# Ledger of designs, part 27: VH-VL binders against q8ixk2r445to577

Target 1, 133 residues: q8ixk2r445to577
Amino acid sequence: FFGMLQNKGLTDYCFDYNPPDENQIVGHQVILYLCHGMGQNQFFEYTSQKEIRYNTHQPEGCIAVEAGMDTLIMHLCEETAPENQKFILQEDGSLFHEQSKKCVQAARKESSDSFVPLLRDCTNSDHQKWFFK

## First folded at step 13 (VH-VL)

Design q142
Fold by ESMFold2, last read:
Structure q142 (fold): chain C 133 residues (1-133), chain A 120 residues (1-120), chain B 112 residues (1-112)
Amino acid sequence: as target 1 above (133 residues)
Amino acid sequence: QVQLVQSGAEVKKPGASVKVSCKASGYTFTDYYMHWVRQAPGQGLEWMGYISPNTGNTKYHQNFQDRVTMTRDTSISTAYMELSRLRSDDTAVYYCARVRYSGGYPFDYWGQGTTVTVSS
Amino acid sequence: DIVMSQSPSSLSASVGDRVTITCQSSQSVLYNYNNKNYLAWYQQKPGKSPKLLIYWASTRESGVPDRFSGSGSGTDFTLTISSLQPEDFATYYCQQYYSFRTFGQGTKLEIK
């Protein structure tokens, strides 16, 4: 899959990555923003290695969750996907993080009025349902 | 046997456009990015941008952003680079070069180069 | 852009000499999570395409002779040719590929 990764419950919000320096994409948090498809910040690829890739950079960025954290952070993709970069996009739309055994949920960022994807215990909430556009 | 074969030399006037082709063989075309690099006479190598043949996604260096278009035709394993509004300082050899899909690798194979001459 | 600076811009040497070419990046090209330097060296002969010699700073590409070696980390890198052969007279480029691609300006190696 390639496109904009949308949330079902938080209508019209997509994964978005906007690092302050396009020459330094590692280590910044993925956010949710109104889906627009402009400036290439919202284009991601879901791969057979279970990666969520940010292809607007070469080498590619891959979304990771570092041990003990619940935030989605940009890493570089590697030849073999590291365990913390593996997500299963299930048929019901849930996005399951294998290493942590948690699901990606749309949430309001506590210290701002912005929205972010976070790991939470898996539920049937529409805020844990995702699809490519 | 991996091979990248580029189209022949071009002579252009200022203001025109040029479209260079790069035909790939000996590997799965959609498993590798295609980058374009140019080299002005007597000068070094200048990266222009890339295309993912698998997705069609592109990224261009800011110096070419408003003049370059990179495309591909996966049915014939061919990538294209078009540079518009040519200037005399666009005179260069233009190379295609591939990068394996993922893993942070350099250019392992290059095309033979296409000489583009821009003169009045 | 990550700027790559090579030194020297040219040098003359004899067959059998040991030569050293240096390359400095304006910011680190070391990816800490895999501990690899995203730095390559290419050889280019007149009228020919560049040829990959070294990647990840110190790994020789398949088919590249043992006399070519790379070293360095972070921002400072070196290509060494331990015993120069007639076919080694060429221009050499370093390249970072940590963030897009940037080349050094080249080092022309010519025969005395």
Scores: ipSAE 0.540, ipTM 0.850, lowest interface PAE 2.2, mean pLDDT 91
Fold by OpenDDE, fold request of step 16:
Structure q142 (fold): chain C 133 residues (1-133), chain A 120 residues (1-120), chain B 112 residues (1-112)
Amino acid sequence: as target 1 above (133 residues)
Amino acid sequence: QVQLVQSGAEVKKPGASVKVSCKASGYTFTDYYMHWVRQAPGQGLEWMGYISPNTGNTKYHQNFQDRVTMTRDTSISTAYMELSRLRSDDTAVYYCARVRYSGGYPFDYWGQGTTVTVSS
Amino acid sequence: DIVMSQSPSSLSASVGDRVTITCQSSQSVLYNYNNKNYLAWYQQKPGKSPKLLIYWASTRESGVPDRFSGSGSGTDFTLTISSLQPEDFATYYCQQYYSFRTFGQGTKLEIK
């Protein structure tokens, strides 16, 4: 699956990555932004290796969750995917992070009008449902 | 054995377009990225961009952003690089080069190169 | 772009010589999460495509003779040929693949 990764509950919002420096994509947070289909900031791929890849860079970026964090941070993809980069996109649309055993939820960023994907306890909320468009 | 076989030499006029092909064999075409690199006579290597054969997604170097188009035909394991609005300084040998799908590896296999000459 | 600077641009040497080529990147190509340097070395002979010699800064590609070695980390790298052979006279390029791809300007190794 590839394309825009859109949230069901937070209508018209998609995964978005726009690092300040194109030559340094590691360490920045993945956010949610209105789905616009322009450029490549919203192009992601879910692979058989259970990775969510940012294909607009070489090496590809892979979304990771660092220890003790609930945010999604961009790392580089590797030949063998680290455990903190493994996600399961389930049939019901839930996006499950294997290592933390939590689900990716569209949430409002603290003290902001912006939105971000965060790890939360898994529920049946549409804010935890995702699909490629 | 892995092989990347490119199309033959091209001679073009300024303002024209050239489309170079790169046929891959000996491996699963969609499991690897295809990059393009050129080399002007007596000069170094210049990276142009890449395509994901699986998704068709591309990224071009800014120097070529508005003039280059990379495509692929998975049914025949062939990548294409089209450069438009050619000028004299586009005269070079153009290479396709393979990169593992993760994109985090160097060019392990290269095409034989395609000489493109742009002259009035 | 990450700029790669090689030194020297040209070098004359004799068979049997120890040869060292250096490469410096404008920013680190070390990925701290896996401690790998995204740096490669290529050899190119006239009229031929480049050939991969070293990747991850110090790993030899399959079939590359032991006399070729790579070292360095972060921004400073070296390619060493311990004992130059006749077939080693060529142009060598360093390349970073930490962010897209950029090459050094090349080092032409000629017979003295």
Scores: ipSAE 0.911, ipTM 0.955, lowest interface PAE 0.5, mean pLDDT 96
Fold by ESMFold2, fold request of step 16:
Structure q142 (fold): chain C 133 residues (1-133), chain A 120 residues (1-120), chain B 112 residues (1-112)
Amino acid sequence: as target 1 above (133 residues)
Amino acid sequence: QVQLVQSGAEVKKPGASVKVSCKASGYTFTDYYMHWVRQAPGQGLEWMGYISPNTGNTKYHQNFQDRVTMTRDTSISTAYMELSRLRSDDTAVYYCARVRYSGGYPFDYWGQGTTVTVSS
Amino acid sequence: DIVMSQSPSSLSASVGDRVTITCQSSQSVLYNYNNKNYLAWYQQKPGKSPKLLIYWASTRESGVPDRFSGSGSGTDFTLTISSLQPEDFATYYCQQYYSFRTFGQGTKLEIK
């Protein structure tokens, strides 16, 4: 799968990555933004290695969640995907993070008007359902 | 054997466009990114950008952003680089070079180069 | 862009000499999570495409003679040819691939 990764519950919002410095893509948070397809900030690939890749950069970024955190952070992809970069995009649209055993949910960032994907206990919420368009 | 075979030399006038092809063989074309690098006579190497043959996604160096288009045709395992509004300082050898899909690797194979000469 | 600076720009050396070429990046190319430096060295002979010698700063590409070695970390890197051979006449480039790709200006090695 390649394209914009859209949330079902937060309608017309997509994964977005726009690091403040294109030469320093590691360690910044993935956000949700209105789906637009401009500037290639919203192009992600789901791979057979269970990675969510940001490949508008070389080397590719891979979304990770560090131990004890709920925030989706950009790391560099590696030849063998690290455990904290493995996600299962299930047929029902849920996006399951294997290491933490939690699901990715669209959420309002605390003390902010912005939206972000965060790990939460898995539910049937449409805010935990994702699809490529 | 892995091979990247580029189209032949081109002579162009200022203001024209050139489209260079790079045909891949000996490997699965969609498993590797294709990058383009140029080298002016007697000068060093200048990275221009890349395309993912699998997805068609591209990223260009800012110096070429407004003049370059990179495309591919997966049915014939071929990548293309088109540079428009040519100037005399675009005279160079243009190389394609591949990168493993993991992206954490350098260029392991290069095309033979395509000489583009821009003169009146 | 991450700027890559090579030194020297050119040198002449004799067969059998130990040759050292340095490369400095304007930003670290070390990825701390895997402790790898995203730095490569290429050899280019006149009229030919560049050829990969070293990647991840110190890993020799298959088929590259043992006399070629790479070292360094972060921003400072070295290519060493331990015993120069006549076929080593070439221009050598370092390249970072931590953030896109940029090349050093090259070091032209002439065999006396």
Scores: ipSAE 0.575, ipTM 0.858, lowest interface PAE 2.1, mean pLDDT 91
Fold by OpenDDE, last read:
Structure q142 (fold): chain C 133 residues (1-133), chain A 120 residues (1-120), chain B 112 residues (1-112)
Amino acid sequence: as target 1 above (133 residues)
Amino acid sequence: QVQLVQSGAEVKKPGASVKVSCKASGYTFTDYYMHWVRQAPGQGLEWMGYISPNTGNTKYHQNFQDRVTMTRDTSISTAYMELSRLRSDDTAVYYCARVRYSGGYPFDYWGQGTTVTVSS
Amino acid sequence: DIVMSQSPSSLSASVGDRVTITCQSSQSVLYNYNNKNYLAWYQQKPGKSPKLLIYWASTRESGVPDRFSGSGSGTDFTLTISSLQPEDFATYYCQQYYSFRTFGQGTKLEIK
C-alpha cells in the first residue's frame, strides 16, 4: 500500500511530513494535514516489514515511536526494522503499533487547531481508521 | 549477474530533450531504487535524483527539478531519465545506479553510462 | 545539500606507497540510532563507471582487496591504500548517503 494515508474520521486529513530541513528528516513529528496530493509530503508506503515509509527521502524515512512518547517521529529505515517502527495496518483500517500496543488516532493538537496522529488505546473510532488513497 | 545496460550515446541541440534508458537484469527490478548520476567531461559526479520502481515515486535534485523526469517500465525492468531544455553544460555521461529499496545503501551497481552531447 | 570535501584533489604516488585520502562532510552522516556512518568510497577509472569500494565508512565491498580500508565517523573520513598497486591509479570519490546523495569532488591518484 502506498500513497496518501488518510483518516476516516477526520475527513480529508492525511499523514503529512514536511521537515524544516530536507537534509535532516530524523526526529521531527509526523502531522496531519488536508489531503492535497501535491508535492510529496503526503506520500507514504506501508510495507511487508510493517513499516510506514516516507519515500520522498533517501534513505527512506520510517515512522517510529520513541520510548515514553505518543507521537509519531520520523527515523531512517533500516535493513532490519526496529521494534518501535513496526505497525500493523489491519483490515478494519486500524493502525496498530506493536510495541506500545496502541492504535494511531487522529487527534487535535493541544492548544492548537492543528491535527496530529497520536498513539491511543485502541477503539473502534473512525479516528483510528486509516486507508491509502 | 546483476547488470544495468543503458541506451547509446546521444547528440542533441540546445533546447532539445534526451531520454536515456537503463535496463536492469539479474535481480528483482522493483526491490531497488534507481538513481541517476551524471558526470561532465573531466568533472566529478553529480547526483540527479531517483525513482522507486515499485511505486513510481521520484525525487529530483533541486538543480534538475523543473527539467528532469524519471520513469520506469516494470514490465521490462527499465528505468528512464528524460532531461529537457538541454544546454551545453548538460553535456555529460549519465549513469543509472541501483540502491537497495530502503534507500540506505550506496550504489553497488552502475550502468555503463550514456554520453549525451549538447552542441549547436 | 550535505557538502563533501575531499583532499587532496590530486596526488602522485608510486607502486608500493601508502596513500591516504580524506573526506569531510558539512554535517554529520552518522545515524545515531544505528551508529552507522552513511559514507561510501568509489573508484573510477577513465571511461568506466564508478566502482564501490567501501560503505558504512569502513566496510569493504565484496571483491575489494584488503589494501583498501576506510575509517572515520561523523564528519571526517579517510580512505587508505596500504600499498599501491598498478591497477589502483584512478580517481576516487567519497559519497554521503545519509541524505540523498552527494559526492566529494574527487581525488585523482596518478603514478609518479
Scores: ipSAE 0.912, ipTM 0.955, lowest interface PAE 0.5, mean pLDDT 96
Fold by OpenDDE, look of step 13:
Structure q142 (fold): chain C 133 residues (1-133), chain A 120 residues (1-120), chain B 112 residues (1-112)
Amino acid sequence: as target 1 above (133 residues)
Amino acid sequence: QVQLVQSGAEVKKPGASVKVSCKASGYTFTDYYMHWVRQAPGQGLEWMGYISPNTGNTKYHQNFQDRVTMTRDTSISTAYMELSRLRSDDTAVYYCARVRYSGGYPFDYWGQGTTVTVSS
Amino acid sequence: DIVMSQSPSSLSASVGDRVTITCQSSQSVLYNYNNKNYLAWYQQKPGKSPKLLIYWASTRESGVPDRFSGSGSGTDFTLTISSLQPEDFATYYCQQYYSFRTFGQGTKLEIK
C-alpha cells in the first residue's frame, strides 16, 4: 500500500511530513494536513516489514515511536525494522503500534488548530481508522 | 548474475531531448531503487535522482528538476532517464545504479554508462 | 546538499606504498540510532563504471582485497591502501548516502 494515508474520522486529512531541512529528516514529528495530493510530503508506503515509510527521501524515512512518547517521529528505515517502527494496518482500518500496543488516532494538537496522529488506547473510533488513497 | 545494461551512445543538438534506458537482470527489479548519476568528461560524479520501481515515485536533484524525467517499465525490468532542453554542458556519461529497497545503501551495481554528446 | 571534500585531489605513489585518502562531509553522516556512518568509497578506472569498495565507512564490499580499509566517523573519513598494487592506480571517490547522494570531487592515484 502506498500514497496518501488518510483518516476516516477526520475527513480529508492525511499524514504529512515536511521537515525544515530535507537533508535532515530525522527527529521531526509527523502531522496531519489537508489531503492535497501535491508534492511528496504526503507520500507514504506500508511495507511487508510493517513500516510506514516516507518514501520521498533516500534513505527512506520510517515512522517511529520513541520511548515514553505518544507522537510519531521520523527515523531512518533500516534493513531490519526496529520494534518501535512496526505497525499493523488492520482490515478494519486501525493502525496498531506493536510495541506500545496502542492505536494511531487523529487528534487536535494542544492549543492549536492543527492536527497530529497520536498513540491512544485502541477504540472503534473512525478517528483511528486509516486508508491509503 | 546482476547486470545493468544501458542503451547506446547518443549525439544530440542543443535544445533536443535524450532518453537513456537501463535494463536490469539477475535480480528482482522492484526490490531496488534505480538511481542515475552522470559524469562530465574529466570531471567527478553528479547525482541526478532516483525512481522507485515498486511505486514509480521519483525524486530529482534540484539542478535537474525541470528537465529530467525518470520512468520505469516493470514488465521488462527497464528504467528510463529522459533529459530535455539539452545544453553543451550536458555532455557526459550517464550511469544507472541500483540501491537496495531496505534502508540506506550505496550503489552496489552500475550500468556500463551511456555517452551523451551535445553539440551544434 | 551535504558537501563532500576529498584530500588530496591527486597523488603519486609507488607499488608497495601505503596510501591514505581523506574525505570530509559538511555535516555528520552518522545515524545515532544505529551508530552507522552512511559513507562509501568507490574506485573508478578510465572508461569504466565506478566500483564499490567500502560502505558503512569501514565494511569492505565482497571481493575487495584486505589491503583496502576504511575508517572514521561523523564528518571525517579515511580510505587506506596498506600496500599499493599495480591494479590500484585509479580515481577514488567518497560518497555520503545519509541524505540522497553526494560525491567527493575524487582523488586520482597515479603511478610515480
Scores: ipSAE 0.910, ipTM 0.957, lowest interface PAE 0.5, mean pLDDT 96

Design q142
Fold by ESMFold2, fold request of step 16:
Structure q142 (fold): chain C 133 residues (1-133), chain A 120 residues (1-120), chain B 112 residues (1-112)
Amino acid sequence: as target 1 above (133 residues)
Amino acid sequence: QVQLVQSGAEVKKPGASVKVSCKASGYTFTDYYMHWVRQAPGQGLEWMGYISPNTGNTKYHQNFQDRVTMTRDTSISTAYMELSRLRSDDTAVYYCARVRYSGGYPFDYWGQGTTVTVSS
Amino acid sequence: DIVMSQSPSSLSASVGDRVTITCQSSQSVLYNYNNKNYLAWYQQKPGKSPKLLIYWASTRESGVPDRFSGSGSGTDFTLTISSLQPEDFATYYCQQYYSFRTFGQGTKLEIK
């Protein structure tokens, strides 16, 4: 799959990656932003290696969650995918992080009108449901 | 055997456009990114950008952002680079070069180059 | 852009000489999570396209003679040719591929 990764519960919001320095893409947080077809910040690929790839950069970025964290951050993809970069996009739309055994949820950033994807205990919430456009 | 075969030399006037092709053979076209690199006479190598043949996604160096378009036709395993509003300093040899889709590698194969001359 | 600076710009040497070419990047090209330096060296002969010699700073590409070696980490890198052969007179480029691609300006190696 390739396209914009949209949340079911937080309508019209998509994964977005916009690092302050495009020459240093590692270590910044993935956010949620209104879905649009411009700028390529919202183009992701879900691979057979269970990676969520950002390929508007070379080498590619892959979404990861570091141990003890709940934020989705950008790493570089590697030929052998690290365990913290593996996600399962399930048939019900849930996005499961294998290493942590948690699901990706659209969440309001603390005391803000902005939104981010975070790991949370898996539920049946539409805020944990995702699909490609 | 891996080959990248580029279209022939071109002579253009300032203000025109040029479209260079790069036909791939001997490998799975969609497993590799296609990059474009140019080299002015007597000068070094300048990276221009790339296209993913798998997804069609592109990224261009800022110096070319408003003048370059990179495309591909997966049915004939061919990538294209089009540069518009040509200037005399666009005179160069233009190369295509491939990179493994699973990133972290340099250019392992290059096309033979296409000479573009911009003169009035 | 990550700027790549090579030294020297040109060099004259004799067959059998040991040659070193240096390359410096404006920021680190070491990816700390895998400890690889995203740095390559290419050889280019007149009228021909570049040929990959070294990648990940020190790994020789298949078919490249063992007289070519790469070293360095982070921002400072060296290509060494331990005993020059007639076919080694060419222009050499370093390239970073940590963030997109940029090349050094090249080092022309000429026969003395």
Scores: ipSAE 0.590, ipTM 0.858, lowest interface PAE 1.9, mean pLDDT 91
Fold by OpenDDE, fold request of step 16:
Structure q142 (fold): chain C 133 residues (1-133), chain A 120 residues (1-120), chain B 112 residues (1-112)
Amino acid sequence: as target 1 above (133 residues)
Amino acid sequence: QVQLVQSGAEVKKPGASVKVSCKASGYTFTDYYMHWVRQAPGQGLEWMGYISPNTGNTKYHQNFQDRVTMTRDTSISTAYMELSRLRSDDTAVYYCARVRYSGGYPFDYWGQGTTVTVSS
Amino acid sequence: DIVMSQSPSSLSASVGDRVTITCQSSQSVLYNYNNKNYLAWYQQKPGKSPKLLIYWASTRESGVPDRFSGSGSGTDFTLTISSLQPEDFATYYCQQYYSFRTFGQGTKLEIK
């Protein structure tokens, strides 16, 4: 699966990554932005290693969750995907983070009008359902 | 064994386009990125960009973004690099080079190179 | 772009000599989460494609003689040929692959 990773509940919002420096993609937060399909910043791939891969960079970026955090942060992909980079995109559309046992939810950024994907307890909310388009 | 076989030498006029092919064999084409690197006569190596054969996603160096197009035909394990609006300083040997997925690796296999000469 | 500064641009040496080539990156190519340096060295002979020698700064590619070694971390790297052989006279390039790909300008190793 690859392309735009769109949220079901937060209509027309997709995973988006725009690092301030293309030569330093590590450590910045993945956000949600209106799906536009025009830029590489919304192109992601779900791999057989259960990574959410940002292939617009070399080496690839892989979404990770750092210890104690509920945000999705870009790391580099590795030959063997680390545990904090493993996600399960389930049949019902839920995106499950294996290590934290949380689900990725589209949420409003605190004290902001922007949106971000955050780890939350798994529910049947459409805000926790995702699909590639 | 892994092989990257590129198309033959090209001679072009300024303003023309050139399309170089790179046929891969000995491995699963879609499991690796294909990068392109060029080398002007007597000069160093210059990275041009890459394509993900699996997804078709590309990323080009800014110096070429408006003139280069990288494509692939997975059915024949072939990558293509087209450079348009050629100018004399595009004269170079063009290489395709393989990079494995996942983890950021160097160029482990290279094509033999394609000489592109741009002259009036 | 991450700029790679390679030194020297050229050098002459004799068979049996110990040779060192240095490469400096404009920013660190060390990934702190795995402690790997995304730095490679290539050898290129006239009319031939580059050949991978070293990756991850210090790991020899399969088939590369052990007289070739890489060292360094962060921004400063070195390729060492402990005892030059006749077949080692060529041009050598460092390359970072921490962010896309950039090469040093090359070091031409000629026979004295």
Scores: ipSAE 0.920, ipTM 0.959, lowest interface PAE 0.5, mean pLDDT 96
Fold by OpenDDE, fold request of step 16:
Structure q142 (fold): chain C 133 residues (1-133), chain A 120 residues (1-120), chain B 112 residues (1-112)
Amino acid sequence: as target 1 above (133 residues)
Amino acid sequence: QVQLVQSGAEVKKPGASVKVSCKASGYTFTDYYMHWVRQAPGQGLEWMGYISPNTGNTKYHQNFQDRVTMTRDTSISTAYMELSRLRSDDTAVYYCARVRYSGGYPFDYWGQGTTVTVSS
Amino acid sequence: DIVMSQSPSSLSASVGDRVTITCQSSQSVLYNYNNKNYLAWYQQKPGKSPKLLIYWASTRESGVPDRFSGSGSGTDFTLTISSLQPEDFATYYCQQYYSFRTFGQGTKLEIK
């Protein structure tokens, strides 16, 4: 699966990654932004290795969750995916992070009008449902 | 047995376009990225960009962003690089080179190179 | 772009000599999560495609003679040829692949 990764509950919002420096993609937070269909910053791939890859960089970026955090941070993809980079995109649309045993939820960022994907306890909320478009 | 075989030499006029092909064999074409690198006569190596044969996603160096188009035909394991609005300083040998699919590896195999000469 | 500064641009040496080529990156190419340096060295002979020699800064590609070695970390790297052989006279390039791809200017190794 590849393309825009769109949230069901937060209509018309997609995974978005736009680091301030395209030559330094590691360590910045993945956000949600209005889906625009232009690829690049909103082009992601879910692989059989359970990675969510950002293909607009070489090496590819892989979304990771760092210890003690609930945000999605960009790391580099590796030959063997680290445990903190493994996600399961379920048939019901839930995006499950294996290591934390939590689900990715579209949420409003505190102190702003922006939105971000955050790890939360798994529910049946549409804000935890995702699909590729 | 891995091979990248590129198309033959090209001679073009300024303002024209050139399309170079790179046929891959001996491995699964869609499991590796295909990058393009050029080298002007007597000069160093210059990275142009890459394509994901699996997804078709591309990223070009800014120096070529508005003039280069990279494509692929998975049915024949062939990558293409088209450069438009050619200038004399585009005269170079153009190489295709593969990278393991994660994109986090060096160029382990190269095409033999395609000489493109741009002259009035 | 990550700029790769290679030195020297050219050098002359004799068979049997020890040769050192250096490469400096404008920013670190060390990935701190796996402690790997995304740095490679290539050899190119006239009329031929570049050949991979070293990757991850210090790992030799299969078939590369032991006389070739790579070292360094972060921003400073070195390629060493312990004892030059006749077939080693060529142009050498460093390359970072931490962020896209950029090459050093090259080092032309000529016979004295």
Scores: ipSAE 0.917, ipTM 0.958, lowest interface PAE 0.5, mean pLDDT 96

